VH-VL binders against Protein DJ-1 homolog C (DJ1C). Designs and how they scored, part 9

Target 1, 167 residues: Protein DJ-1 homolog C (DJ1C), of Arabidopsis thaliana (Mouse-ear cress) (q8vy09r84to250)
Amino acid sequence: KKVLVPIGYGTEEIEAVVLVDVLRRAGADVTVASVEQKLEVEGSSGTRLLADVLISKCADQVYDLVALPGGMPGAVRLRDCEILEKIMKRQAEDKRLYGAISMAPAITLLPWGLLTRKRTTGHPAFFGKLPTFWAVKTNIQISGELTTSRGPGTSFQFALSLAEQLF

## First folded at step 3 (VH-VL)

Design a11 (from I01 with heavy chain G50A N52D T59N; framework fv_inotuzumab)
Fold by ESMFold2-Fast, scan of step 3:
Structure a11 (fold): chain C 167 residues (1-167), chain A 120 residues (1-120), chain B 112 residues (1-112)
Amino acid sequence: as target 1 above (167 residues)
Amino acid sequence: EVQLVQSGAEVKKPGASVKVSCKASGYTFTSYYIHWVRQAPGQGLEWIGAIDPSGGSTNYRRKFQGRVTMTADTSTSTVYMELSSLRSEDTAVYYCAREDYYDSSGYDYWGQGTLVTVSS
Amino acid sequence: DVQVTQSPSSLSASVGDRVTITCRSSQSLLHSSGKTYLSWYLHKPGKAPQLLIYEVSNRFSGVPDRFSGSGSGTDFTLTISSLQPEDFATYYCQQSYSTPYTFGQGTKVEIK
């Protein structure tokens, strides 16, 4: 099972690390990809994160799951990555799993049009930006192929839910 | 049996507010969205907005933003739509209708309608 | 906003006639889930609207098989194969792809 976890400048460390660790322990082949020009990225709290590859190496790969960590400005960096946007839109079109936690639903997925008719949750501070009719105040929300979650405190629940759906 | 039962007809003066109720029965209230749709005399159907009874989240059509408020009371399985600053153009039959939470594949059951007349 | 336009606005027909009503949306109603969010309703004065067809072509429970829906993307059709007396009504298409949900302007089917 192939999984993509993209990271960028300002990615939330707990969200990214928990996603990668839990999914690898579940038996997934996890690729961590930098959307920056270097493999080393500084997270939102100043921690240095080292990606496996640059996102350009992932452009033509098919993933069983793509899971987006949040953080600021990490969610913005992911949003502005054209390669990642194309991967995510392809994921949705093919009905393959994708997920987003914390800032990523409102900041990254919403502008890409990937929340239409999807029940979603996200970080409380950005909850008001989600489509109010489909926004839910739950720790985990599964809506078809999309799973969303609130933040660092729900990272384990999020990762475990994705692992269960993947296997 | 699934039923949506609405409150009775209202006659209001311009500038007043009206609050229409929609009482649900025969299903799990929090598993379905409730939408409000109106029809003015000689006009077609117009979507006003919707509420998620499980959390109270609402979505309103822009032209009604600031004048409409939708609320849900889970203890009585009742949704309310309040429309303020009424104008003669608000004269219409107002309907509530349910939409499935997961599938959202149409309004399968409707309330009987509430005629709201706004006249001086 | 996603707009939907119906044609014709009205038609005259006799019992037993085949009736066709069309609906066009301003953008595709095909969702990433593979579903197309287009419904058809029948409405009579003094009564609530009734769901006939959902997701383009699925008949709602209890709806007679003379009603059928077809189409894809932006172009949709409701067909009544043999009009019955109870079918003289106004018909509406609706998109529920995105908010605000929008209805066509309606098609009135009148007795000839």
Scores: ipSAE 0.075, ipTM 0.667, lowest interface PAE 4.4, mean pLDDT 91

Design a13 (from I01 with heavy chain S31D N52D, light chain S39Y; framework fv_inotuzumab)
Fold by ESMFold2-Fast, scan of step 3:
Structure a13 (fold): chain C 167 residues (1-167), chain A 120 residues (1-120), chain B 112 residues (1-112)
Amino acid sequence: as target 1 above (167 residues)
Amino acid sequence: EVQLVQSGAEVKKPGASVKVSCKASGYTFTDYYIHWVRQAPGQGLEWIGGIDPSGGSTTYRRKFQGRVTMTADTSTSTVYMELSSLRSEDTAVYYCAREDYYDSSGYDYWGQGTLVTVSS
Amino acid sequence: DVQVTQSPSSLSASVGDRVTITCRSSQSLLHSSGKTYLYWYLHKPGKAPQLLIYEVSNRFSGVPDRFSGSGSGTDFTLTISSLQPEDFATYYCQQSYSTPYTFGQGTKVEIK
């Protein structure tokens, strides 16, 4: 089972680390990819995270799951990565699993058009940006191929839900 | 059996407000969205908006934004649509219809319709 | 907004005739889930609309097999293979791919 977890400057550490750790312990082949120019990324709280590869190495790979951490400006960095946008749109088109937590649904997925007809949760502070008809105030929301979650405090629940869907 | 039962016909003056009810039975009220659709005399069907009864989230067609309010009362399994600042062109039959958002089944059950007449 | 356009606006037919109604959307209604959010409804004066076809080609419960839907992407068709007296009505296509949900203008099937 191949999983992609992209990171960028300002990625939320708990969300990224929990995703990687839980999914690897579940038996997934997790690739951590930097959307920046280098492998080392400073997270939203100042922790230095080291990616396995640059996102350019992932452009032609097929993943069983792509899971997006949030954080600011991390979610914006992910949003502005054209390679990641193409990977995510291909994921949705092929009906493969993808997920987003905290700020990523509103900041990253919504601009890419990946929340159409998806019941979605996210960070409470960004709920006003989600389509009101589809926004739900749940800790975990599964809507077809998309799983969303609220923030660092729900990171384990989010990662476990994804592992359960993957295996 | 699934039923949606609407309130009776209303006659209003221009500038007034009208509140139409839609009472659901025969299913779990919070599992389905309720939408409102109208048909003016000689016109086609027009989508007004919808509500998620479990969270109260609403979406309205832009031309009705600011004039329409949809609410849900889970204790009575009833959805309401209130339309304010009524004009003669709001004369129409108003329907509620349910949607399973996750299922692509469309509007599988409809209320019987409520005629709202706006006249001077 | 996603628009849907029907043709024709009206047609005259006799019992036993094959009737075809077309619906075109301004963009693809195919969702990443593989579902296509296009529906057909029958509406008669004094009655509520009734669902005929969901997801392009699936007949709703109790709908006679003379009704069939087909199409993909942006072009869709409703066919009535042998028109019956109760089929003289107005037919509407509808998309629920994105809000606002939109209906076609309607096609009135009238007695010839």
Scores: ipSAE 0.064, ipTM 0.658, lowest interface PAE 5.2, mean pLDDT 91

Design a14 (from I01 with light chain L30V K35N S39N E55K F60D Q94M S96G Y97T S98H T99W; framework fv_inotuzumab)
Fold by ESMFold2-Fast, scan of step 3:
Structure a14 (fold): chain C 167 residues (1-167), chain A 120 residues (1-120), chain B 112 residues (1-112)
Amino acid sequence: as target 1 above (167 residues)
Amino acid sequence: EVQLVQSGAEVKKPGASVKVSCKASGYTFTSYYIHWVRQAPGQGLEWIGGINPSGGSTTYRRKFQGRVTMTADTSTSTVYMELSSLRSEDTAVYYCAREDYYDSSGYDYWGQGTLVTVSS
Amino acid sequence: DVQVTQSPSSLSASVGDRVTITCRSSQSLVHSSGNTYLNWYLHKPGKAPQLLIYKVSNRDSGVPDRFSGSGSGTDFTLTISSLQPEDFATYYCMQGTHWPYTFGQGTKVEIK
C-alpha cells in the first residue's frame, strides 16, 4: 500500500509525525514529500522535519492514500502547490483514499473544490469556513474516499482510521 | 426495511406555520442526509432544502431562506420541516427523501408525502 | 442556480414504443471528482417519486433494464426501450453536482 504525506513550511508536527508513524507501523509504504525547495522543512512549532523526496518526484506516482497534515502556514503551503493539487484531484477522480486533518480541510481542500458533497470535520477555529450543510462536529468523519479530522488531539484516531481503510 | 413515514395532511390559514415530520427506520439515521422536496398542484418537483442529522447542519434554497427551518431528533430518528408565513402558493405535497450521498448521490427512499393546504 | 431543461414537456406514446427524453443543463455537471451527478426520477399521481437512474447511466436496484441513461457534460438522455403500461408517468431529471440541487420541469408520458 503506497501512501503520500506532503509537508511544507509550518506543517503541524504532531499531525505529520503521527500520520507517518502509525501508517508505517500498519505496514504502509509511506513517502514524505516536501512541497518546498528543500527536503528539510521547519514545522509550525520550529521542529525540523526531513522529507524523503521533493513533491516533483511524486507528480506521476499513484498512491493508495494521500493524507494531508494541517498547521499554519503549512496548510497554505500545501494549497499553493500545483503538483499536489493535481495529485489530490486525480485521487478523488479515481476514487482512491485521501484524508485531511485540522486546517487542511478548510484551508487546502475547500479551495480545490474537494469538499463538494462531502461530510467534513476540521479544526474548531476554522469550522465556520466549512460548508454549513456538510460540516459535522465529530472527531473523525469518513465520507466515501475522504476522511477528515479535527486537529493534533485527534491525530492518532485519524491515522488509525486511515490504516483500517487501507488494510 | 428502510422506511420514511411522514405526518398527516394539514390545512392552514395564510400567515400560519406548519411543521411536518418524517420518521426514519431501517437504517442508521445519522449516516444519511434528509432532503425536503415539494410539488404544488400542476407544477414540477421543487427542492426546498436538506439536513445532515449527524451534525444538524442545514442548507435551504434561497427562496425559502428565513421561512423554513429543518431540525433532527436523533432520539426518535425524526426530521422536521417547519415552514412559516404560509401563502396560498405553498399549497403542495411535501416529501422527505433520503440522500445516499456517497454512492448514488440521489434520493433513494422517499416518504409518502404530506399534503399542506393553505386557504382562507 | 444551474438551470435544467427537459424536452419535450409532454409526449403521447403507445405500449411497446421507444421513448426518449432529453435533459440539458446550463453548466457542465462534471464534478471535480470526475463523477457526473445527473439523476432521473419517475413520479406517478398519488405516489412518491422513485429513483430510476443515478450518475447518468446507473440503474437503481429493481429498475427494469428497459430504462437506460446516457450523456455527458450538459446533454443527457433517458430512454425507455419498450414502453409498458406502468411507465405512463412524469419523468424528472435532477442535477446534484452544484448547490442548490435543481430539477428539470418534468416530461409527462401520456397514453396515445
Scores: ipSAE 0.007, ipTM 0.579, lowest interface PAE 8.7, mean pLDDT 89

Design b01 (framework fv_inotuzumab)
Fold by ESMFold2-Fast, scan of step 3:
Structure b01 (fold): chain C 167 residues (1-167), chain A 117 residues (1-117), chain B 112 residues (1-112)
Amino acid sequence: as target 1 above (167 residues)
Amino acid sequence: EVQLVQSGAEVKKPGASVKVSCKASGYTFTSYYIHWVRQAPGQGLEWIGGIDPSGGSTTYRRKFQGRVTMTADTSTSTVYMELSSLRSEDTAVYYCAREDYYAFDYWGQGTLVTVSS
Amino acid sequence: DVQVTQSPSSLSASVGDRVTITCRSSQSLLHSSGKTYLSWYLHKPGKAPQLLIYEVSNRFSGVPDRFSGSGSGTDFTLTISSLQPEDFATYYCQQSYSTPYTFGQGTKVEIK
């Protein structure tokens, strides 16, 4: 099972690290990809995060799951990555699993049009930006191939849910 | 082509329950929400609620909460709406409809539910 | 709840007439995503409702050019530029900005 976890400057460390650790422990082949110009990025709290590859190496790969951590400006960095946008849109078109936590649903997925007809949760501070009807205040929300979650405090629950769906 | 086909007309006594089916075809069933809308004689359209067929999550209008249950069977591409504790004012044509672009793009033919004492 | 009201409740018209129906919401339907969630439907006796317009002004596939939608914020209009025999029906506006989704009370377009 192949999984992509993209990171960028200002990615939320707990969300990214928990996601990678839990999915690897579940037996997934997790690739951490930087959307920046280098493998090392500074997270939202100043921690150095080291990616396995640059996102440019992932452009033509097929993943069973793509899971987006949040954080600011991390979610904005992911949003502005054209390669990642293409990967995510292909993921949705092919009905393959994707997930987003914290800021990522409202800041990253919503502008790409990937929340249409999806019940979604997200960070409480950005909840009001989510699509009408479909915004829910649950810790985890599964809507077809999309799983969303609220923030660092729900990171473990989010990762476990994705692992359960993947296997 | 996209098609939603509903079960046939029902006649019920007050206090009974009714379960209406909506069978989808011509598209990926789990990719679109299905909603239920009714129209009582001489009245306008009234939204009841909706369901995500992929996960079974539902949202109901407050006045139906506790009386309505929506379910989806992915093996048959069918959504069900069950309304309990029926009253004469529940007499209406009940429609299922698919949601796309935040609008109801395809509708079932309607099911007349008559509640009479 | 977001209320939606239509005017008029009914009108009489002849084939070839220009028909205008208005819809007003109790609050703005403009979402933070930049989209405005207002749709228009045609409903005939014995038939299912039919989508005409979504997101204020986008014609649904197969809907004739004579139907157009316009508006912003709280005020919306459906226009039929030249009424045809098949257009005698009841028209509904609908908001999907927030739950519960609500419809206007309907506008019945009748033969003069």
Scores: ipSAE 0.006, ipTM 0.536, lowest interface PAE 11.5, mean pLDDT 88

Design b02 (framework fv_inotuzumab)
Fold by ESMFold2-Fast, scan of step 3:
Structure b02 (fold): chain C 167 residues (1-167), chain A 117 residues (1-117), chain B 112 residues (1-112)
Amino acid sequence: as target 1 above (167 residues)
Amino acid sequence: EVQLVQSGAEVKKPGASVKVSCKASGYTFTSYYIHWVRQAPGQGLEWIGGINPSGGSTTYRRKFQGRVTMTADTSTSTVYMELSSLRSEDTAVYYCAREGYYGFDYWGQGTLVTVSS
Amino acid sequence: DVQVTQSPSSLSASVGDRVTITCRSSQSLLHSSGKTYLSWYLHKPGKAPQLLIYEVSNRFSGVPDRFSGSGSGTDFTLTISSLQPEDFATYYCQQSYSTPYTFGQGTKVEIK
């Protein structure tokens, strides 16, 4: 089972590390990809995160799951990555799993049009940006192929839910 | 009782802009997307785009990108669609429609926009 | 873009006739939620379109039993079991599976 976890400058460390660790422990083949021009990125709390590859190496790969960490400006960096946007739209079109936690639903997925007809949750500070009809105040929300979650405090539950769906 | 009430007919010259309004009542305005659909004489229905009134986020059909702007005023429960650089082929009846639980469940009465030299 | 095409473009019928209209999408409209986002609308000159059928086969509130929808994946049909005078109209299928939302070109049901 192949999984993509993209990271960028200002990615939330807990969300990224928990996703990678839990999914690898579950037996997934996890690729960590930088959306920046180098493998090493500084997270939202100043921690240095080292990706496995640059996102450009992932452009033509098929993943069983793509899981987006949040953080600011991490969610914005992911949003502005054209290669990642293409990968995520392909996930949705092909009905393959994708997930987003914290800021990523409102800041990254919403502008890409990937929340249409999806019940979603997200970080409380950005919850008001989600479509009111489709927004739910749950710690974990599964809506078809999309799983969303609130923030760093729900990272473990989010990753476990994705692992359960993947295997 | 859910209602969408649109502004009246407009006649414009080529190159002008038109702004059509759609006033919603009978439901929580910010809970439902509003879409715009047009029908030119002798043609079928054509989706233009939609807006989320809760945050103002919009999605437009590629053909109208750069010419259409959709906005929402939550204080008056009104959605607007502005179409610029009008051409004769933009002559059409323009409808607003609510995207409900089931589909486009309620529609405005339509606004005829005529573009003529 | 996901495209939908209807056939026929027009048909002539008499009151009491069974009418069948078909709609084909360029890709499957089956969503991961298990729902298929294909709707049918009735449109009369001078009036707003009205929703008849949503999610392939469900009648919208107030829609008469003579209207039924069926199909799956990429192939869908709207059936009117016994055409009534008020049913002479143009019918449109619509996919709302993904943006841009698209309508079929329409089927005009005319008096024989």
Scores: ipSAE 0.000, ipTM 0.473, lowest interface PAE 17.4, mean pLDDT 87

Design b03 (framework fv_inotuzumab)
Fold by ESMFold2-Fast, scan of step 3:
Structure b03 (fold): chain C 167 residues (1-167), chain A 117 residues (1-117), chain B 112 residues (1-112)
Amino acid sequence: as target 1 above (167 residues)
Amino acid sequence: EVQLVQSGAEVKKPGASVKVSCKASGYTFTSYYIHWVRQAPGQGLEWIGGINPSGGSTTYRRKFQGRVTMTADTSTSTVYMELSSLRSEDTAVYYCAREDYDYFDYWGQGTLVTVSS
Amino acid sequence: DVQVTQSPSSLSASVGDRVTITCRSSQSLLHSSGKTYLYWYLHKPGKAPQLLIYEVSNRFSGVPDRFSGSGSGTDFTLTISSLQPEDFATYYCQQSYSTPYTFGQGTKVEIK
């Protein structure tokens, strides 16, 4: 099972590290990809995160799951990556799993049109930006191939839910 | 178990307003949307609108915009639909229905609203 | 708005008959998520509507296996393989692909 976890400047460390660690322990082949010009990025709390590859190396790869961490400006950096946008839209088109936690649903997925008619949750501070008719106040929300979650405090629950759906 | 219980039948004159209630029980009220659907005599089902109880956000069919108001009271797990400026063609049975993900799984028993002079 | 149209508007049948009802949408109900947002409900006078089939072909909990749904894109079918006395009712298809949600005009299944 192949998984993509993209990171950028300002990515939330707990969300990214928990996703990678839990999914690797479950037996997934996890690729961490930087959307920046360098493999090393500074997270939202100042921690240095080291990616395996630049996102440009992932453009033509097929993943069983793509899971987006949040954080600011990390969610914005992911949103503005054209390569990642194409990967995510292809994921949805192919009916393959994708997930987003914290700020990623409202900041990253919503502008790409990937939340239309999907029940979603997200970070409380950005809950108001979600399509309000479809927003739910749950720690984890599964809506077809999309799984969303609230924030760093729900990171393990989010990662475990994705692992369960993969295997 | 899951239940939606609606208020009783109403008889109104043209131009009046009616407020129908839908009390939910047996589940987490704020985790599911509630929609309103009506059926006029001899007609089919017509969707009016829906509400997200967790934030109170609403979506209405355009023909009812300005006449319908949906509200939710989380302390009593009750959704209300108020329809104003009633006309004879508003005579119908009004149903509330719970939306789970993308389908209406549980419905209230219906409330007959009769508009006559 | 996305419209759904049923045929026939009514039909007469006997217990044990195979009944087929069709529903056509004005545009594809296949969403980018891969789901198709088409549903079937049973409605009897004096009672609330009851969900039978969700997302084209999935039977709702407790629904007898004589009910089945099929179709794709814009053309959908509800089949009752062997009509029972409790199945004489009006059937509605419904789309939730976009707001406003819309129902077909209904198909009334009457005793022959």
Scores: ipSAE 0.007, ipTM 0.529, lowest interface PAE 8.3, mean pLDDT 88

Design b04 (framework fv_inotuzumab)
Fold by ESMFold2-Fast, scan of step 3:
Structure b04 (fold): chain C 167 residues (1-167), chain A 117 residues (1-117), chain B 112 residues (1-112)
Amino acid sequence: as target 1 above (167 residues)
Amino acid sequence: EVQLVQSGAEVKKPGASVKVSCKASGYTFTSYYIHWVRQAPGQGLEWIGGINPSGGSTTYRRKFQGRVTMTADTSTSTVYMELSSLRSEDTAVYYCAREDYYGMDVWGQGTLVTVSS
Amino acid sequence: DVQVTQSPSSLSASVGDRVTITCRSSQSLLHSSGKTYLSWYLHKPGKAPQLLIYEVSNRFSGVPDRFSGSGSGTDFTLTISSLQPEDFATYYCQQYYSTPYTFGQGTKVEIK
């Protein structure tokens, strides 16, 4: 099972690290990809994260799951990555799993049009940006191929849910 | 087992109100919309409205606006549909249905409401 | 409001027949997300409706391969490739592109 976890400047460390750790422990082949120009990325709290590859190496790969960590400005960096946007839109079109936690649903997925008519949760501070009628106040929300979650405090629940869906 | 169980048949006089319940089990109640759909004898399916159990926001079809009220009780995982000022044309089987991303995937068994003098 | 019109209102068929039912929407059901929000339901007297097809062409879990959906924009078709005894029922298309959600008027598939 192949998984992509993209990171950028300001990515939330707990969300990214928990995703990678839990999914690798579950037996997934996890690729951490930087959306920046270098492999080393400074996270939202100043931790240095080292990616496996640059996102440009992932453009033509098919993943069983793509899981987006949040953080600010990390979610904005992911949003502005054209390669990642194309990968995520292919995931949705092909009915392959994708997920987003914290800031990523409202800041990253919503502008890409990937939340339309999906039951979605996210960070409480950005809940009001989620599509009305479809927003839910749950720790984990599964809506077809999309799984969303609230923040660092739900990161283990989020990762475990994705592992359960993948295997 | 994911299921929706509705309250039993009702017989009402014109002008009365009816309140039908729909009890959910086997899933996270607040994660899915619940819709109400009816079928009058010899007629097709008609969407009445829907409710988000997370917060209670509702959307109703225009012809029922002012006569229908949908509510959700999260402590009992139950959705209610109340229809007031009943007319003979409201005689129908009323269904609740859960909306997943894929559509209305789980339905209640239906509640027959008969409006007669 | 988005209306859906279904045809025919009824048809007679025998077991093993290929059956086609059409549905037309008053507006395109293609959303900016790239998805088209049209579904098909089977309804039998005394039972709740059952989801057959969602997003035009995706079979819901447990639905037999003989059921298929096709179409785009405003024109949609449900096909049953080899009608079985349990398939004699009324079929409804439904748009869930926007509220109010609307159903076609139904197509009753009857025994010849």
Scores: ipSAE 0.007, ipTM 0.541, lowest interface PAE 9.0, mean pLDDT 89

Design b05 (framework fv_inotuzumab)
Fold by ESMFold2-Fast, scan of step 3:
Structure b05 (fold): chain C 167 residues (1-167), chain A 118 residues (1-118), chain B 112 residues (1-112)
Amino acid sequence: as target 1 above (167 residues)
Amino acid sequence: EVQLVQSGAEVKKPGASVKVSCKASGYTFTSYYIHWVRQAPGQGLEWIGGIDPSGGSTTYRRKFQGRVTMTADTSTSTVYMELSSLRSEDTAVYYCAREDYYDAFDIWGQGTLVTVSS
Amino acid sequence: DVQVTQSPSSLSASVGDRVTITCRSSQSLLHSSGKTYLSWYLHKPGKAPQLLIYEVSNRFSGVPDRFSGSGSGTDFTLTISSLQPEDFATYYCQQSYSTPYTFGQGTKVEIK
């Protein structure tokens, strides 16, 4: 099972690391891809994160799951990556799994139009940006191929839910 | 003054459709969700669904899916609820209501009585 | 779906009485943000419902202080400390934690 976890400067470290660790322990082939110009990015708390590849190497790959960490400005960096946007839109079109945690639903997925007809949750501070009818006040929300979650404190639950859906 | 004003009472035959309007005034129309709630005679309040006027996205209670359609016209600050394939059990007073930042219904329309009979 | 159930379905009371109405949800309405999404409404025949209490215990603007809400998790109460003539009505609790939004079945407060 192939999984993509994109990171950029300002990515939330706990969210990214938990996603990668849990999914790899579950037996997934996880690729960490930088949306920046280099493999090393500084996370939201100043920790240096090292990606496996640049996102440009992933443009034509098919993933069983794409999971987006949040963080600021990480969620904005992911949003502004045209390659990642195309991968995510293709993921949704093909009915393949994708997920987003914390700020990623409101900041990254919503502008791309990937929350349409999906029940979602997200970070409490940004919950008000989500459409009320599609916004669900849960720690984990599964809506078809999309799974969303609240933030760093729900990272393990989020990653375990994705692993369960993948296997 | 913040107000929601609904269209007048309707009498319909079984199988017909009804379209109720809800005109908003006194606030920024696209900043608040509008919901529809009904009360059948002798029954309690029942949520039907709601609409985001800014994008037109809707959510309906499952039992009304396929029979209800909610739309918003930003140029007239009006929300519509159309209910098709009417049955006698659809006889009720239908309310539109605004959801504010507390996720509560702070402003309500006056209600529209829809009677379905032959 | 998250269900809410009220008790009692009706009660008889006199002006000046203390009235309590309970509401129970099928799951916790406490959001991770610390907010609990439970509201109370008053409904009189021939009029639209009106908001009394939001987020369990916050009185909506213009609502008399004889109305108070309390509770946590799945168990909530609305209290009217000294019933007035205009308070004879049906009261509804509502959860807005998750769609579909659901109302309790209502509690009718009748003249004794």
Scores: ipSAE 0.007, ipTM 0.498, lowest interface PAE 10.4, mean pLDDT 87

